# Miniprotein binders against 8-oxo-dGDP phosphatase NUDT18 (nudt18): the designs that were tried, part 6

Target 1, 325 residues: 8-oxo-dGDP phosphatase NUDT18 (nudt18), of Danio rerio (Zebrafish) (Brachydanio rerio) (q568q0)
Amino acid sequence: MDSQSSILEENLEKILRGEGLEFDSVAEQVDPVTLRKNVCYIVGAVIFNSKEEVLMVQEAKRECYGRWYLPAGRMEECESILEALQREVREEAGIDCQPITLLLVQEQGPRWVRFIFLAEETGGSLKTTAEADDESLQAHWWDRKSPLPLRAHDILSLIDAGLKYRRNPWFPVTQPVDFPCHVVCQRLFLTFISSRADADDRLWLLMSNNNTSHHPRLPIVVSFRTYISKAVSKLIEDCMPSSYISVHIRGILGVQHNGRIPGKTDGICFNTLVLLENTEEGAEIGSPPSLETDCYRWQEVTNQGLKAKIIERIKDGSVLPFQSL

## First folded at step 20 (miniprotein)

Design g2
Fold by ESMFold2, look of step 20:
Structure g2 (fold): chain B 325 residues (1-325), chain A 110 residues (1-110)
Amino acid sequence: as target 1 above (325 residues)
Amino acid sequence: SEKVRITIIVEGSPEEIREFLKRVEEIARGLPLWVVVIREGNRVWIEIRGDPEEVLKLAKEILRIAAELGLKVEVEIEGDPEEVRRALEEILRIAEELGVDEVTIRVEVK
């Protein structure tokens, strides 16, 4: 019993540190996703030099020929997310890089996910017009003020996020971790916080009761819809089918991907921090909603240090942003 | 039984979203419907499932609030073919009544 609580606390600490956990099989029988068949992953880089100029590439594609953008491109088979980033920056800009942190993950369902990194130059030389090819025409450091015809203006907020993170990080360094996954899914760090004027806050987590396992696990929801973030509603339907439920997705604690076996490990698991708000009228103040199934249970986090860390991440929003488009 | 599911997706400023969520809770809490509200930054999904007449009644009120607040709106409808047709027709009428000049409607027929 006490050792089961210790295992859970250790796993929660790993997720909070961005280390991830082994991906368990989901209850649903679903075919694995396949890169470039039913999922498309894009990597993009925000890289600054010592003058705080940002690395830009001039597009070679006919539809945006001569326009400028961040180094960015599609992941290929058998690559990790980090390997894709380093390859794309090298191919398009001639620059070797080392990732510092994810800045933002964007999504439009499992078919389209973009990973934006803050990274640093570690070598190479800017691609010149003499080296122009189908990947790009050239690369430059942009002072962020001079006129430059951009392919799209969405990158301006990404560049700003990179500057802000360098100056004042607002979440821990978060990088993808090497764990295989066959679907696009979320492992839900689904929380409820109870507050009373005469007592400290209490923290509850929703845990899955796996019939084939002796210990509870964090729930996993698979994405089948246009928005990955919407998938949490399936879990809520399973647990609380007669309730009004309001949740606030705070962001991502971590990203798990492997990519080593095409068609088998092309999936992604997001470790997502979610706050469940008690909106049921007549419920005891400070109690999580009643569950209408034995497949899940509420687990109170009684370790004070762990509780404080989780509550601060929720209240401060100190998590990697996750943005549905 | 439950033959239709409607998801209303809205986007707006943080202040608009806070007011939207407050008003949605006031009209949706306690209804004999399954309602899930998901907030992510400045985007909100409201998923409604239940008796088609009650689902459409709530959807109409939520769309009214969204229009009053000037929110960007998208609607997803899924269910049996006939119920989806009825829901689509009613959602289009509501959008026209409310003066929403652009609404994206996605439909999935089971």
Scores: ipSAE 0.815, ipTM 0.910, lowest interface PAE 0.5, mean pLDDT 86
Fold by OpenDDE base, look of step 21:
Structure g2 (fold): chain B 325 residues (1-325), chain A 110 residues (1-110)
Amino acid sequence: as target 1 above (325 residues)
Amino acid sequence: SEKVRITIIVEGSPEEIREFLKRVEEIARGLPLWVVVIREGNRVWIEIRGDPEEVLKLAKEILRIAAELGLKVEVEIEGDPEEVRRALEEILRIAEELGVDEVTIRVEVK
C-alpha cells in the first residue's frame, strides 16, 4: 500500500471513531468567529435518575416564569462544550453531572447552535427555592407523567431520544474533542455508493486537492450566515456540473471544538457524513459524478473493512443526529 | 453569471419528504438547470440556478407539489435587483394561486 493510502485510511478510521483531525490551512484565510458576536452556542442536558425521572429546572425569567425546561444555557468564553454543560447544570439545578454522549446537534446557522447531551448525575443536590436566582428558581426530578407546565414541548422529543439511547444506543458515543477551530465549518465525509446487482458495492470519497500537503484531505466547507447543513451546496457548485444532484446529510461523526482563546478558537468543526446521489443522464450507471475542477477528486475506498464500516454507518444511520431548525 | 437563484426550503414528516423528493426528481431531471437537493432529516433545501424563466417555472412546480402535500415552505431569492423583483412578484402570485396561507420569503440582492 502506498504510504499515502495508509495515512488516508488511518485518518478516515479516526474520523469514524469520533476522533478529531487537525484543521487544514485552507480555512486560515477566513476571518475567525467570535463567541457572542457572530456565533452563539447553547448546551442542554437530558439527565435521568435511577427511577428514569428527568432533571428539570424552573425558569426565573419573566417571559417564562415558573415554567419548566431542561438544564440549558449559553456557552461562555474560555470554556469547552463539556465545561459549559457541567457549569449550566450546576448553576441551574445544583447537580454535578458527567456527559455520556451527544444526543443531538441543532442549528440555525453559526449564530445558534445547540448541543444536547445525555448525561448522568455524579453528585450535588437539587436547587431549592431558597437558592433561587435570575437563572432558575429550583430543580426537580420529573416522572414524565405528572402535570408539569413546560416552557416548550420540544424537550419531550429530547427526553425520548435520551431514553431510547439508554435502552439501545443507535450510534457510537460521541463527545466533543479538543481541537482548535477558528470558523464554523464541516469536514465533509462525502460519499458516493454504486450498487450493482451482481457485484459488491463500490464506495468513493470526495477528496480535496487544494492542499500543498502530499496527502489527500477531506473537503472543508465554511458556514457564515446560512444553515450549516446548506453549506455543502457551495462545494457542489464549485466542483460539479449543472445537473440534478441529491445530497443527503446523514449526520455527524464528530465535533471538534477548543474554545480556549476568545475570537481565535471559538469555531467548531463538524465531521459530517454525507451521501451523494447523481442522476446525470448518460453517466455510466455506478460512476461518481464528473468533476469540473482539479481542486477535488474521487477516491475509491478499496479497503474492504473500511468500506464495510462506512457503508454500515450510512445504511444504519448510526451517526449523531444533526437538525436544522 | 447566473442572474437568479431560488432556494425552496421544505419541512415535513419522513413519509411526506420522501414523496415530495420523488415528485421533485421526476420534474427536475433532464432540465437544463442547476438543481441541488440537500436533505437533512425532515428538512430539504432545493437550490435552483439558471435561466430566470426556467428557474421560476421549476420553482412554481415544486411549490405546487409542496402545497399539495401540505408542507411548510420557505423561499429564498438571491440575485440581481431586477431579477429578484421579478422572481418575488412571481412567487407571491404562485402562493396566492395555490392558496398558501403563510409563505416566508427571504430576499438577498447582490
Scores: ipSAE 0.779, ipTM 0.903, lowest interface PAE 0.4, mean pLDDT 90

## First folded at step 21 (miniprotein)

Design k5
Fold by ESMFold2, look of step 22:
Structure k5 (fold): chain B 325 residues (1-325), chain A 109 residues (1-109)
Amino acid sequence: as target 1 above (325 residues)
Amino acid sequence: SEKVRITIIVEGSPEEIREFLKRVEEIARGLPLWVVVIREGNRVWIEIRGDPEEVLKLAKEILRIAAELGLKVEVEIEGDPEEVRRALEEILRIAEELGLPVTIEVEVK
């Protein structure tokens, strides 16, 4: 086993475990994003008590005054995603919390991203109407059955996801990891699985041929003005300009962010799991599509343990959901 | 040279999306066009690039399928000013014919 192969396998294991990897550079002519200028990040919390009642806050804003929602708010400068979560829950609900896992990441292009967490109460006391302010009027444990005027019904599926995760997790605990990033981007775990009648499945992963003196790296696609999930089409155009290509974004393996330097480290790197669908006509069933550039190559994953882990994540959909709105 | 690029964005139920994708593959595979289909849950982007007449022909067929299935539809058109104007006129015409509400975004180069 050579040192480049061993390093690659360890890096893939880190990504699968949700640990991430230090963010490499992207194209030199890309300006950093800036929180509150061209990106807005929202955190929201699903928190249950021992009776499986969910923490709700009563909105103080004019448009939704008196209606109820999950604790949620905008990230501020110099905060990690987790720090923002804990601050927002404390401010709106009076509750201290600790994250259990991300449940869902939502996006409306690179300028708007929402992080929904399952979290656990660790202290504090519910905010009462005597403590009402511009953040919220009060907080309440909701039995999920009694009528409660909701700001919006989108949270019902989030609450359900939180309950199901508590009872039977369907993807590994995934927390944002502390790696700086200056753009909103995806590191693509773009996979191809070949199947033949009398052979074991083979797994291929698209790799960058960037700089022969460095470790092999996964492709990075930067998101500018379109849906974050759509950005994979640029990579496809660069390396697979065949007549028909179909991909299925399964979800994300991890989230990388470090908000310590405003205007410099306000970006996010998503480690995204993508399956390239098999082409039936004109394509060899046992091999990935031809690449029409030297900038990338298909790397077979020959380590059987690693291969099995990746295939299982793909087939089970055992990944953090990523949703374009 | 590329003169126009059309992206069709649809949303629907899982069953509607499965039928949509099947029908799109049947009409798009093997055409002399670059076609990328991106699925994420119940949202699909279909990006089409190539000869303007062929791009527009395929886009219209995809819109007919989306209308038959009652999908939510958004269209993005990008390219040279004359080709974008022509594509926009044709997309609006077929959307009216189909009774299909669409949001259309346009970017001229």
Scores: ipSAE 0.828, ipTM 0.921, lowest interface PAE 0.4, mean pLDDT 87
Fold by OpenDDE base, fold request of step 24:
Structure k5 (fold): chain B 325 residues (1-325), chain A 109 residues (1-109)
Amino acid sequence: as target 1 above (325 residues)
Amino acid sequence: SEKVRITIIVEGSPEEIREFLKRVEEIARGLPLWVVVIREGNRVWIEIRGDPEEVLKLAKEILRIAAELGLKVEVEIEGDPEEVRRALEEILRIAEELGLPVTIEVEVK
């Protein structure tokens, strides 16, 4: 096996395990994002006790005063996503927690990204009204049956996702990994699958041809003002400007974030699994779409074990859900 | 520079979206237009570029499909001032004709 193919396969396996890769210099020409200026990240926790009651907090803010929500808040400067989660749960609920997995990432572009975790209680005591502040009034273990005035009903689907995952995990445990990024971007795990009658599925990955790097890299797409999910359209425009193309974002394989240096490492890199379907008339049945640029190429995945793992993740949807709102 | 770009955003159940996308593919295939479909969960973006008249024609047909399926629709229009105005008027007209509630965002280059 050529040394280059072995390195690529190892990197693909790392990404599939939810591990990080160093961020490539492709985005060096893009200005860094700054937390609370041009990006905003929110963390939220779904925590169950031994009775399958969910941890709820009562809002102190005027707009939703006295209504109940999940422990959730905005990330601050110089903290990781996990540190932010643990801080917010402690401040709002008085509870110490340990994250189990990311459950869902929600977005409205880089200015609003929410990370929802399944977590477990490790200690602390429920915040009481005597400890009320500007963030929360008190915390409560909710049985999900008794009447509770909710801030919003979206938490019901989050609680249900937490219960379902706890009973039967449908994707691997996914935690944010400590890798610096200066922008909000996606490393695209962009796949094309050719299914032939009476033959094994063939799998291709779209790779970036960097003139400076001898090793093939996955494409990176930066998000500025639009939905993060929509950013893939720019890559499609650059590679296939004349085509009818259908892209299905399956979910997230991993999240890379550092957050240690304000205005320099406040970015996030999402390793995103995408399936591309070509509907062009006259394309050879079972070939990926033709590219109109030398900046990218299709790479066939010939390693049977790796191919099978990727196809399984696509078919089963065994990836962290990503939702644009 | 493209004179007009129309993005149609649709939300629905996985079953509704599959039927919607099937019908869109049937009408959009073979047209001299750039059409990109991005599906994420319960949301779909359809971005259409090309000749303003053909873009608008396809956009109207997609809106008709969405209305027939009872889907929520948002429309984004980007381009030259005159083409944006024309597209906006035509989309409002078809939405009214279909009884389809639409949110329209406009960006004038």
Scores: ipSAE 0.755, ipTM 0.904, lowest interface PAE 0.5, mean pLDDT 91
Fold by OpenDDE base, fold request of step 24:
Structure k5 (fold): chain B 325 residues (1-325), chain A 109 residues (1-109)
Amino acid sequence: as target 1 above (325 residues)
Amino acid sequence: SEKVRITIIVEGSPEEIREFLKRVEEIARGLPLWVVVIREGNRVWIEIRGDPEEVLKLAKEILRIAAELGLKVEVEIEGDPEEVRRALEEILRIAEELGLPVTIEVEVK
């Protein structure tokens, strides 16, 4: 195997495992984001006790005073996503927790990204009304059946997702990994599959031809103000400007963030699995769309094991859910 | 310079989205337009670029499909001031005709 092909396959396998890759900034020319200025990240926890009761907190905020929600809050400067989660659960509920997995990432562009975790209690004690402050009034283990005045009903789907995952995990455990990023971006795991009736599926990945690195890299698309999911359109515009193209964002393979240096490392890199379909009349059934630029190329995945893993993830949807709201 | 870009954003059930995308493909395929469809869960973005008249024609047809399926629709219009104005007027007109609630965002370049 050419040394380059082996390194690529290893990097693809890392991404598929939810591991990170160094962010080689094609984006060096893009200004870094700054937490609470032009980006905002929220963490939330679905935590169950031994009775499958869910940890709820009573809101102290005037606009939703006395209503109940999941432990959730905004990330602060100089903390990781996990540190933020643990802090918010402690501040609002008095509970110490550890994450099991990310359950869902929700977004409205870089200015509102929410990370929902399934987590477990490791210690602490439920916050009581005697400990009421500006963060919360109290915490409660909710049986999910008794009447509770909810702040919003969106938590019901999150709780259900947590229960379903605990019973039958439908994607690999996915945790944020400690890699610095200065922008909100996606590393696109952009795939094309050719299915033939009498042959094995062929799989291609779109790769960036960076003149500076001898190694093929996955394309990176930066998001500024629009939905993160929409940012893939820029790549399609640059590569396939004449085509009718359909892309399906399948979900997230991994999340890279460290948050250690305010205004420098407040970004997030999502490793995003995408399926591309070409519907052009006269395109040879079985080849990826032609590219109108040398900046990108299709790379066929010939490693059968790697190909099978990627196709399985696409078909089964065994990826971290990503939701634009 | 791209005179106009229209993005149509729709939300619906998986079944509604599937039917929507099928119908959009049928009308958009083979047109001399750049069309990108981005699906994420129950949300779809359709970006359309090209000749302003053809872009607007396709956008109106897509809105008609969305209305027939009862989908929630948002529209983004980007481009030159005159083309944006024209597109906005036409999108508002068709939305009214269809009884389709639409949120429209405009960016003038």
Scores: ipSAE 0.746, ipTM 0.899, lowest interface PAE 0.5, mean pLDDT 91
Fold by OpenDDE base, look of step 21:
Structure k5 (fold): chain B 325 residues (1-325), chain A 109 residues (1-109)
Amino acid sequence: as target 1 above (325 residues)
Amino acid sequence: SEKVRITIIVEGSPEEIREFLKRVEEIARGLPLWVVVIREGNRVWIEIRGDPEEVLKLAKEILRIAAELGLKVEVEIEGDPEEVRRALEEILRIAEELGLPVTIEVEVK
């Protein structure tokens, strides 16, 4: 096996495991994002006790005073996503927790990204009304059946997702990994599958052909003001200008974030699994779409074990859900 | 530079989205337009580029499908001032005709 193919396969396997890769220099011309200026990240926790009661906090804010929500808040400077989660749960609920997995990432572009975790209690004590502050009034273990005035009903789907995951994890445990990123971007695991009636499925990956690296790399798309999910359209425009293209964002394989240096490492890299479908009449049935640029190429995945893993993840949807709101 | 781009954003149930995408594919295939469909969960972006008249024609047909399925629709219009104005007027007209509530964002180049 050519040394380059082996390195690529290893990198693909790392991404599939939710591990990080060093961020390839996006064009030096993109300004770094800065927390609370042009990006905002929110963390939220779904925490169950031994009775399958969910940890709820009562809002102290005037706009939603006395209503109940999940422990959630904004990330601060110089903290990781996990540190932010643990801080917010402690501040709002008085509870110490450990994350089990990301459950869902929600976004409205880089200015609003929310990370929802399934977590478990490791200690602390429920915040009481005697400890009420500007963050929360008190915390409560909610049986999910008794009437509770909710701030918003969106939490019910999050709680249900947490319960479902605990019963039957449908994707691998996914935690943010400590890799610096200066922008909000996606590393695209962009796949094309050819299914032939009489043959094994063929799998291609879109690779960046940037002259600066001797090794094939996955494409990176940077998000500025639009939905993060929509950012793939620019790559499709650059590569495939003449065709009807259907792109299905399956979900996230991994999240890379450092957060240690304000204004330098406030970015996030999402390793995103994407399935591309092309139905051009007259294209060779089962070939990936033709590219109109040398900046990218299709790479067939010939390693049967790796191919099978990728196809399984696509078919089963065994990836971290990503939701644009 | 393309004179106009229209992006149609729809949200719905998985079943509604599946039916929507099927119908869009049926009408959009084979047209001399650049069409990119991005699906994420229950949200779909359809980006359309090309001749302004053909773009607008396809956009109107997609809006009809969305209306028939009871989907929430947002429309983004980007391009030259005259083409944006024309597209905006026509999208508003079709939305009114269909009784389809639409949010429209406009970006003039």
Scores: ipSAE 0.788, ipTM 0.913, lowest interface PAE 0.4, mean pLDDT 91

